# Designs tried in a protein design chat: VH-VL binders against ER membrane protein complex subunit 8/9 homolog. Part 6

Target 1, 192 residues: ER membrane protein complex subunit 8/9 homolog, of Dictyostelium discoideum (Social amoeba) (q55fm0)
Amino acid sequence: MNNNISITTEALSKAHLHSFKHHASSVNGILLGKADKNSILITDIIPLFHTQTLLPMFEVAMIQIEKYCRDNNIDMVGYYHSNQCIANELEPEPIAKKIADRLNNELNNMCFLMISKIEVNRPSGLVSIDKVGSDWLKNRKTLITIDTTSNSEDINEILKRNLQNIKESQIYDFEEYLSNPTRDWLNKSLVL

## First folded at step 1 (VH-VL)

Design n9 (framework fv_nezutatug)
Fold by ESMFold2-Fast, scan of step 1:
Structure n9 (fold): chain C 192 residues (1-192), chain A 117 residues (1-117), chain B 107 residues (1-107)
Amino acid sequence: as target 1 above (192 residues)
Amino acid sequence: QVQLQESGPGLVKPSQTLSLTCTVSGYSISSGYYWHWIRQHPGKGLEWIGSIYYSGSTDYNPSLKSLVTISADTSKNQFSLKLSSVTAADTAVYYCARGWDSYFDYWGQGTTVTVSS
Amino acid sequence: DIQMTQSPSSVSASVGDRVTITCKASQSISSYVAWYQQKPGKAPEPLIYAASSLQSGVPSRFSGSGSGTDFTLTISSLQPEDFATYYCQQSYSTPYTFGQGTKLEIK
């Protein structure tokens, strides 16, 4: 079980912008960073899908991400998901659970995070999902901390500015890359 | 668009093996999803038989025990059901379906199988 | 196995009526419920997934609600093409199980 999870302001902003860009559909992606004994630091994210996850395409993305991780001395540390169903935003959809199972089988100390609204008692807007037996359930005790070391600006102000500048239109996911290979789904040039 | 079509003998004798094939068009089985077999007993509800994941992993309804085998032939874009040691209770309309995990978004038209001597 | 109990077994209604069909799970299944429509001699057609999400192309008069153990399918204003049998299905865990069906008949 992961006791300590933190995410940088830039990685967090990317995840929320991916969700905002496709607010009427489910989105998902891979969390990148470093994991040690009971601690995960998420420093980047790679957006994957925004309509439906085609598992062979997911496998192709995983191969590319593994290469990127080796080249950049960073690890896959988890998975994020945002539901298309507003009434059940914190309950993982079946496809999300299948992807989490797939990733959990190969990654050490993986986290699974659902994207929700930012609130005073949930400052990152992220909810941890833990594997309990054969199911994935919300964990109320795991707090996702925002790592402000590289950027101390408030996440709400960052998101407000980025939405005013329509930055969500500039974030690309793997699904968009499949339909247009000129899209940078690793978002290396994206400034938030 | 995606279409599924069942085929196989409509009559099977008790104790024999029921064999059905589902032919998929408009989508490659090897590209994703779960591929399911579901049956409907005369005048009754629907019963999930089992599924095969695009990777080849299978899951079966425990009530059917070791009687069920589901397999895929990606070169023909087909997946198949074998149900061994059939009895009159296996008389049903058999459907193949694509599942987004557990939601069945495309169904075949169904094929009627009667188990009778 | 999770048992899905559907009620009523049949309902008689007129065009323009609001119809409600309920489905109860024997244990909590969150929002993992789907609804299907089946016309005589045809395969079931998907209507709703994740308790409340409409399948693409399904008319907006269909809606789903519920979570946990109690789920509802509502047709706000019946059309002639809506007379069919409706099934709920839990998508929470294998084996996937269906309700016994509700036959919607002309009054």
Scores: ipSAE 0.006, ipTM 0.463, lowest interface PAE 14.9, mean pLDDT 83

Design r11 (framework fv_rocatinlimab)
Fold by ESMFold2-Fast, scan of step 1:
Structure r11 (fold): chain C 192 residues (1-192), chain A 119 residues (1-119), chain B 107 residues (1-107)
Amino acid sequence: as target 1 above (192 residues)
Amino acid sequence: QITLKESGPTLVKPKQTLTLTCTFSGFSLSTYGVGVGWIRQPPGKALEWLAVIYWDDDKLYSPSLKSRLTITKDTSKNQVVLTMTNMDPVDTATYYCARHPYYWAFDIWGQGTLVTVSS
Amino acid sequence: EIVLTQSPGTLSLSPGERATLSCRASQSVSRSYLAWYQQKPGQAPRLLIYGASSRATGIPDRFSGSGSGTDFTLTISRLEPEDFAVYYCQQYDYSLTFGGGTKVEIK
């Protein structure tokens, strides 16, 4: 299992903005990057759903993401999920565990990250979820580090500025793309 | 630059209703994840939270004062209004409004306005 | 519903000393939604720490917050003359209750 997980400042910002845009609901998405035997580096994310994840729609998204990854020499390295802002925000809900099982069966090495509040002991705001037997349980001992090589600005300052500029309204998920194909589900035009 | 400013009467008679307006600039309450709240402080005493209103019109009130408080917003005017009924001399305090981003506490405060309740 | 108790009520120290301020909650504060504020006479409060341990923008690194659940601490590693003030903790999980404050005064 991967004990070393890093995420770029840009990818992390996108994940948190997706969560902020749909605070009243759960959101999810795919983590993109590269993985080796002992480490995962997440360099981008693809936001997926914000109302309900239906497996047929999830399969459509997976086909499209797989093609993108093949064409751009990047891999699907994991899954993120954000619960509504409630007391049990770190506990994966049943649908999140089903999706993680589906992805775990296809990917030889993946991570499952829950989005939570950014804190000193949790600077990325992300918590690792590991498969233990047939269940998925939070692993508080896996530290997720922020890769600042491309952007050294503090994540809290980036999020504060982008929320003030209403940048969360400019991030689109795959669900919005299915409703309006002019939406950029890759968010290539988004500047954070 | 972000600023907030409280306005309203500085003197209120017992049993009257107090209405305070918070006017702000440099941000909008249409912005996702942002709220504006009211806090008061009687002379020489501790801070007491009163109410908060968020971008989606969700409202929270202090449980002990909820029956007396109403908070509303006018997003187009950048204003939040607090109404407090049945004023009593013990309600004499400096009243503050402050910005509340959802993941952060009260990060930017107004200067406060002293409201005195007496006959 | 959550009551925050700050101790001590008054802390008398000299410049250069370390200050440690306690904030205890009557029940667990979820997600560490706990903030610390500084207030000087005649001024509005100033946010120092949010999320129990994250410093607000512009706050010197001599201020640090720690703790989780029901027990939280604000530490000022080396008091400057400008740090003598009243400090408040606040939880902001589902309501936004303040503690009673701790006054840090010159010995």
Scores: ipSAE 0.000, ipTM 0.460, lowest interface PAE 16.8, mean pLDDT 84

Design r12 (from r11 with heavy chain R99H H100R P101L Y102G W104D A105Y I108Y; framework fv_rocatinlimab)
Fold by ESMFold2-Fast, scan of step 1:
Structure r12 (fold): chain C 192 residues (1-192), chain A 119 residues (1-119), chain B 107 residues (1-107)
Amino acid sequence: as target 1 above (192 residues)
Amino acid sequence: QITLKESGPTLVKPKQTLTLTCTFSGFSLSTYGVGVGWIRQPPGKALEWLAVIYWDDDKLYSPSLKSRLTITKDTSKNQVVLTMTNMDPVDTATYYCAHRLGYDYFDYWGQGTLVTVSS
Amino acid sequence: EIVLTQSPGTLSLSPGERATLSCRASQSVSRSYLAWYQQKPGQAPRLLIYGASSRATGIPDRFSGSGSGTDFTLTISRLEPEDFAVYYCQQYDYSLTFGGGTKVEIK
């Protein structure tokens, strides 16, 4: 297999904590890392919204993320989304498909990942969504591996510990930053 | 090693439902990343993918045939079953099942079973 | 859907010659998600190449694949008698589609 998507334990933890913090609503964000013709390695994430994604606010976020990526030699490599109240049905919401189309038109070799339950057949809790014709479907799933090179701790133990320490309350998304500019939407000070 | 074998009726009447079984050995369809698919080939024509089922019971169907196809698995029996409704003479083909590693390519194939649709 | 067009439809060659088979996609195949299969009469297809250029286990080194985007090639450097067969390309980027095949036959 030469088409792997890989995500670090830190990036994966941040994505799940964002979803846990806003369990009653949909959340989304941008996946950061590096991509080549055969693989995508996700090394960080930028949480974006937890209530509604308004396109003008999304565009403001994109401008800031593009600047961050240029300054830090990292790329936008994809998008993540978690549905409100439909964790076991992984069909992307209309707004998620619209954002995925927007990003797919600009990025080379991007991925679109839905956040779901961690389970034996889905150890990362992530499901790949692929563009089929004009639609985005849970149609072709790539193998999403957890890159343990920087942290070999089991993801379930990391999440358990962080939830016990209420770390989900310490992760901030871009929507919170727009309301209060002191919030670190890059979450560089967050320890997981 | 990995082996697969197709079984089912060799003759089906128009309007009937075709049920084919793929029995395999050398791998488990509970293994992360493993799938089993069905591909058919009408006499003298090209290969056409029909459906695939994965380790997590995820199912993918050919868009043009989706309404007619159902794929299921019985992991304990090492079997994958394909059901195709409303058979027509144009569905006459050799039907293959094949092992798929990840969501990429078919690396091991069964010998195929010819299904003829006629009155 | 991505439509794959293979050319030529038939390639007539003698043993020892080089065969070059083309597969064109109607739109870009990302990540080189393209495979080649060999099929002999009465037999199941056999995987030759995956990821556009990687040889499958047990495949002789006379078989090689190349290309990216919309244009892919399978090359057989020196045809052996057992290489006369039909060859199919397949993309696995969006859904799964096969090309129409190229028949490599003896002159």
Scores: ipSAE 0.000, ipTM 0.455, lowest interface PAE 14.1, mean pLDDT 83

Design r13 (from r11 with heavy chain H100D P101F Y102G Y103R W104Y A105Y F106M I108V; framework fv_rocatinlimab)
Fold by ESMFold2-Fast, scan of step 1:
Structure r13 (fold): chain C 192 residues (1-192), chain A 119 residues (1-119), chain B 107 residues (1-107)
Amino acid sequence: as target 1 above (192 residues)
Amino acid sequence: QITLKESGPTLVKPKQTLTLTCTFSGFSLSTYGVGVGWIRQPPGKALEWLAVIYWDDDKLYSPSLKSRLTITKDTSKNQVVLTMTNMDPVDTATYYCARDFGRYYMDVWGQGTLVTVSS
Amino acid sequence: EIVLTQSPGTLSLSPGERATLSCRASQSVSRSYLAWYQQKPGQAPRLLIYGASSRATGIPDRFSGSGSGTDFTLTISRLEPEDFAVYYCQQYDYSLTFGGGTKVEIK
């Protein structure tokens, strides 16, 4: 799969805010951007679930995301997941692997990223997961870089500011949309 | 400069509730990824992790002690409070608070406070 | 729960000698999520190593960590008088657990 994965500060901030909003729960979503044979650039994310992923509802979300991608000349390039349990925070949960298999069959050259805390050894807070045989395992060799072309500010400063402004309460996922259709789960109006 | 200091009673009777306060300076629990945890050490014995609280109010407890422990924070006062119910003489230990830098290892520790449980 | 076994329990050496301290996990510690702490009598522990091999800020280069899976080692290449202390390993892969400690004492 891809050896070079980069993510914009805006997309990275949205993913962490989704995880932060539901810190006691597993969260997941779709990575949007552009991919070629050797690289993926992630420029946005769409948050999906924060409790239980119901596969029929996931399929409904996929149809809507595919339409959004066609209308906006952007592609689904991968999947992100954050575990509810700190003891296994970077090992993909069974549901995450099932969704990754489903998406990998459709997208070919996709990435699967686990979200964790930002630290000196992991500046993006992201870990790449590769398909090895029939399983999905951590790939320590894949470097996930932060693309600062659109915003050169440090991600920690961006997150600090967004948390001080309670921006995590303003990010909505597809599960929240199912409960209240007025929720903008594409987060077009969210300013970070 | 980063400092943490534990405060609370030094003597507790069996069956009472222990309340310990960690007051810190030089960092904020508003910072993404930062937490403050509690670790204890009975005299002459190994370190034992008790609990941690993070910037987002996420809380983690030692599985064996979870039913007895409550951890809370007051970010505006730079304080983290641990309560432990139903104290027993085996809970006699030095109690430390320490900063957790996002991965559950502690980079800066308080000086510790000895809590003795006896009648 | 991952149980950490440290050996030896006590290591008696002279200044200038090399100390090798072992920490063995009951299950594989993924991601090299293992730290080492130093504790002197009457003092709080001090972080030496995290991620199995990364030195914490201010820690002299005579301290080094190595290992993966179930077997980890802390090495002090040339003991200084101030290095005689108790050393604890800690895993943070599955919850948080500490080893029983190794006391490094003067011969």
Scores: ipSAE 0.000, ipTM 0.454, lowest interface PAE 15.9, mean pLDDT 84

Design r14 (framework fv_rocatinlimab)
Fold by ESMFold2-Fast, scan of step 1:
Structure r14 (fold): chain C 192 residues (1-192), chain A 120 residues (1-120), chain B 107 residues (1-107)
Amino acid sequence: as target 1 above (192 residues)
Amino acid sequence: QITLKESGPTLVKPKQTLTLTCTFSGFSLSTYGVGVGWIRQPPGKALEWLAVIYWDDDKLYSPSLKSRLTITKDTSKNQVVLTMTNMDPVDTATYYCAREWGYSYGFDYWGQGTLVTVSS
Amino acid sequence: EIVLTQSPGTLSLSPGERATLSCRASQSVSRSYLAWYQQKPGQAPRLLIYGASSRATGIPDRFSGSGSGTDFTLTISRLEPEDFAVYYCQQYDYSLTFGGGTKVEIK
């Protein structure tokens, strides 16, 4: 009935670093991995925007990501978003809901995850957003587990080390690629 | 409006190289998300994908046939060329070129096909 | 390597009847990468369904697709004379493969 969502430590680290790099603004991106009827495993992420999502450019990014997924036997499995406003950090902004609707119409079993602070009650820092009727509502009960099979190190220690080494400056999103095509927005050279 | 047409030899001898050209109109292979692929069908058998080339010059090949296949494009001429080496009688088939639209992940427009017979 | 098995190989029906065609994958396939085609004798294939359930432009409502994981179905709710043809499923999740086809014939 309830979808089980898992994310690897590497993918989770990239998402948080994207948010840390642009702490004063909203960020978003695409979650990559595999999904079946009842579960989603997120193994990578592609950062997209950090100022405003321009829908025509979002469509350009989608075409490129879909081709990348096809070439690499990986799927788009969802969307992540981080709000600029910390007082309401878990309520999806209107643009986030619009993007989620667009993706939900295309993907049969997608997840929509809001990025927030890592806390005792939110070990991954992620909160699931479910579609209820015509709206998107946060669901704190959906299990978002960290898949540690590839890296058993605690996510807090990984983030601490990466921030000490200023690794957030080395993660690039699609918006930065549009301004400078030398930027690797797939971040395959990034070591975390 | 959108058309694709295959051209090339209809008869090839065993061990020769086959070169097929797909000429299309009504769209550009410089458009984001657009690709052109090749699919073949031996008489009375199922469809078999061979290769595809995309707007950004990225190429994908059937794993079992990759060593024999080369796909190239000339965007200015609206043409995609497939080369297949070391032809064998089992390669006798109708060869189709078709457009792939990135949003559909399917081939939405097809050429009429060209029958290629491999015999001595 | 993903193998698509279509069943039945041949389906003999009369106009007005419902046709149900099965496509089974050897491993899980994302719905986004599953398509269905119709091919009539002497003609190129025609795209019917993409993304497992989305109808291509110009395709009548009587055609519908469903399924997920390893089991996919194409349904023709009420066969018209022009629907008697061979139908192929196709996946593009890992490389690209077609199924063996199902022939829908009049009888």
Scores: ipSAE 0.005, ipTM 0.456, lowest interface PAE 17.4, mean pLDDT 84

Design r15 (framework fv_rocatinlimab)
Fold by ESMFold2-Fast, scan of step 1:
Structure r15 (fold): chain C 192 residues (1-192), chain A 120 residues (1-120), chain B 107 residues (1-107)
Amino acid sequence: as target 1 above (192 residues)
Amino acid sequence: QITLKESGPTLVKPKQTLTLTCTFSGFSLSTYGVGVGWIRQPPGKALEWLAVIYWDDDKLYSPSLKSRLTITKDTSKNQVVLTMTNMDPVDTATYYCAHSLWDEYYFDYWGQGTLVTVSS
Amino acid sequence: EIVLTQSPGTLSLSPGERATLSCRASQSVSRSYLAWYQQKPGQAPRLLIYGASSRATGIPDRFSGSGSGTDFTLTISRLEPEDFAVYYCQQYDYSLTFGGGTKVEIK
């Protein structure tokens, strides 16, 4: 049980920008960071798909991400998903649950976060999805905090500035990389 | 003075769809943190949670019954509607609607309940 | 899903006696997200306790809740005639589940 989840302002901004860039589509990606017995700290994200997840391509991405993690002393700690904008419920889509099962079997313990609107009672805009028995259930009570140690700026101000500067157009996912190999889907040079 | 009242058919045939309406007063489903849930109780048995809908239109369903349930709200009418498909005699129960808060999944005010019998 | 087991199934006592009702969870309930309800024949349930130990508005102080993790208790310090009813516990940590109930009846 890893119910204490924190995410850096930079990682959180990237996840929201990925969702904003493709607001009419479902998006997903991998959460990177470090986990211990009681907590998960998410320090980066890798965007994957924005229209449809093809499982063979997902497996190719996983091989690349595993190598990146080894080379950079960082771990895969979870998965994020955002439903299509017209889908009003925050319930994970069937494909999201399949991917979560696949990752959970490999990683044993991971977080699964749905991207939603930033609100007073949901300051990160993230909703935790927990594995209960064989299903994945929304847990609105899981504490997801924003780690501001490296950047104390308010997330709302960061997102406002980045959207005004059209930074969402500069974030690339793995699906875009498959169409154009010059796209940096690891977003190493992205400045937010 | 929060009050809730269930309405709908008292007799349903097997394989039919049940539609129940909860009409409430003393609160608004546009108020931050407010929700309305449905709970049922077969005669002589325990309470079983079915679904809940919140002010922001977020919905939660019992995992075992989810494929059969739909919960919706009409904030302007102060109503929440539950639909349950493919009714079976084992679904015979008293159905309650109840008030809940966003950060809490317990129910502080309940309707009187309506008995729904499923028989041929 | 967290399964809640209430014991005993039936508790036979006289007015004036202390009632102790148990609710045990199949796994730890985080942050004491546990509630207790009272139900009288022909009536809807009535919230008694939430957060394992917080008394709901209008509930007499003879009702108290305690416990954490997997073991929770509802105590009625001195049974009044109106307290003979069925009592249910409910967890709200993962989804919502109710216990099977404990019937408190007159001896």
Scores: ipSAE 0.016, ipTM 0.581, lowest interface PAE 7.4, mean pLDDT 86

Design r16 (framework fv_rocatinlimab)
Fold by ESMFold2-Fast, scan of step 1:
Structure r16 (fold): chain C 192 residues (1-192), chain A 121 residues (1-121), chain B 107 residues (1-107)
Amino acid sequence: as target 1 above (192 residues)
Amino acid sequence: QITLKESGPTLVKPKQTLTLTCTFSGFSLSTYGVGVGWIRQPPGKALEWLAVIYWDDDKLYSPSLKSRLTITKDTSKNQVVLTMTNMDPVDTATYYCARERYFGTGYFDYWGQGTLVTVSS
Amino acid sequence: EIVLTQSPGTLSLSPGERATLSCRASQSVSRSYLAWYQQKPGQAPRLLIYGASSRATGIPDRFSGSGSGTDFTLTISRLEPEDFAVYYCQQYDYSLTFGGGTKVEIK
């Protein structure tokens, strides 16, 4: 009944690098993986926007992601967001809540995760956002666990290495694709 | 006004290659998002999806049959062609072509009448 | 792959009665990516419902779809003579698979 959320080191690294690449703006994207009634495992992410999300363009992205999911035996399992405003880093912005509502209506069992700082009591750097009535509120008590079965390396070391190699410059989102159609926003060849 | 029609051999010998052509009218495969797919149905059995091709030449195949299937299109002729290798009597079925309204939707809104292909020696 | 199981295999009813057809998936179908088709003898399938609950163009309002996750239902509120046919569900979440069909026949 309750969601137990876990994310692979590879998916987690991609999400943080997307946020890091656009540190001065809000970013968002789709979480991919598998979900059952009581758990969600996130194995990949698709970066979407790093400034304003226009809903018509979001719908175009959804159609392409639906096709990608069909091709790759993977499901949309949630949404991630990182705020532009430092003072409100964990409070979902209005557009984030609109997207979460739209996805929640379709996916039935999904997660909404805010990207924040990695620290001892928050090893993934992710904060769960729960639907409470008509609003979305942070739940600090839900830990998002890191699935290390495929890569046991510490996430801090992975991020350090990838940032030293300027890997954040190699991750593309859908908004960059709209400006330059040669950009691989599905990041099929990216290795982190 | 939208129509699709299948054509090809009605009898194929075991181990031969089947080639079927879908000819359509009332829409174009140059239209953004449109796809045309192939579905088959053995006598008295369920429908089975085979392949689909989209306006941008992107292709999807049934995972279990992928090694035997090739789907191509000729946009100028309004045709989609399916090739299936190494035919076996269990491949005897009515073969349908059908339109996928928009890519990523995965359902078919207009269907051809179907063509029965019998595999026997 | 996702396996779809339809029940009952055969449903025997009279015109005017309500028909309820079930489609169960072996794993969760995300985003209600489920369609229903009607097939009459000697004819191609006809799309009835997509997205689990949206009626296709030209489909009478006596047809309705519902459900999510692993359990989906097609309901025909009052059977007309032309509704006696075989009905197939199809998921389009992971690849494309069809159910085994439910035959709705005259009692």
Scores: ipSAE 0.000, ipTM 0.433, lowest interface PAE 20.3, mean pLDDT 84

Design r17 (framework fv_rocatinlimab)
Fold by ESMFold2-Fast, scan of step 1:
Structure r17 (fold): chain C 192 residues (1-192), chain A 122 residues (1-122), chain B 107 residues (1-107)
Amino acid sequence: as target 1 above (192 residues)
Amino acid sequence: QITLKESGPTLVKPKQTLTLTCTFSGFSLSTYGVGVGWIRQPPGKALEWLAVIYWDDDKLYSPSLKSRLTITKDTSKNQVVLTMTNMDPVDTATYYCARVGYEFWSGAFDYWGQGTLVTVSS
Amino acid sequence: EIVLTQSPGTLSLSPGERATLSCRASQSVSRSYLAWYQQKPGQAPRLLIYGASSRATGIPDRFSGSGSGTDFTLTISRLEPEDFAVYYCQQYDYSLTFGGGTKVEIK
């Protein structure tokens, strides 16, 4: 709905690290931030699943995230997804489209972002997906910019540093929390 | 069959601490997404939210009153307790407890107690 | 904190008329997390509408809610004698706050 999307270096790094930590599978999560009339600023993300999204568990996560948002004066502003299949990297999987439909019914103005490879012509590594009729299609006209106001470090350096210890990464998703409740899937204390 | 009932003192002296108990039936505060909150209404004035506690023991307080308020729960007894310190005559109000249901987990109150009038005077 | 302003403070109408009540927020209420309550003298409030437009269980279809962002409306299409009461809006997006109320009274 909005043509201007900005994401902070911290939020973007977390999304990519979630994808890299589970590189052999699809991952997804919720984008947090604020939306005004013309733009969405994403300031954090909450990682959700890395094997298979079960809709009842997704609903459980949504309840907790909505409470977190209210407590912290921050909004759910969208959804991110990373495909398992290399060849279909930017085309949303059927489950991603179902989740996007579900969220689109509850959020006034959401963005849907696919995680892709960081490239010189795609510095964020993100691609916007819009609802067109009954389908979700990539929108190449939506510019996704990196907001470096709070952290001017190059995202490639942050990822490089964190990828060295990816197996010991402190970034946890909701699915890991379901297996071990000591895992902080909101990643409040994570240092990148 | 969901019911909530407030109990506590009806008369409180200035500077004392008020303790109110909400006893409920027909639901459990261990149920995912459920919460119980407190709202007050001074005579002839608007509703004012005070605090809410959720199934996972998460607590929210009115920012202007946060330093005076404590909310706790005992899920085995189906009770939520609100404590308010340093009472003043302006705190005279009818105090309600109300449920936040599964579909309203974020803060809409679907069932309310009858309210209890607390008068603060010397 | 989001401040909710309800207008008018008092609305004087006759049975059978349409009532339109306004609730304006000091900043955008996302996800339409806005509720409406009815309160009769000596009684606890009763939930009418949640999510800006969804009727609560048992609420007659003459009550409807609409709006988004900062501007919300409660409409009672054809006032019944029992509808003369005070109405409150409440947001549950950023913390929880109630509006000041609108009294719907008999002309």
Scores: ipSAE 0.000, ipTM 0.470, lowest interface PAE 16.2, mean pLDDT 84

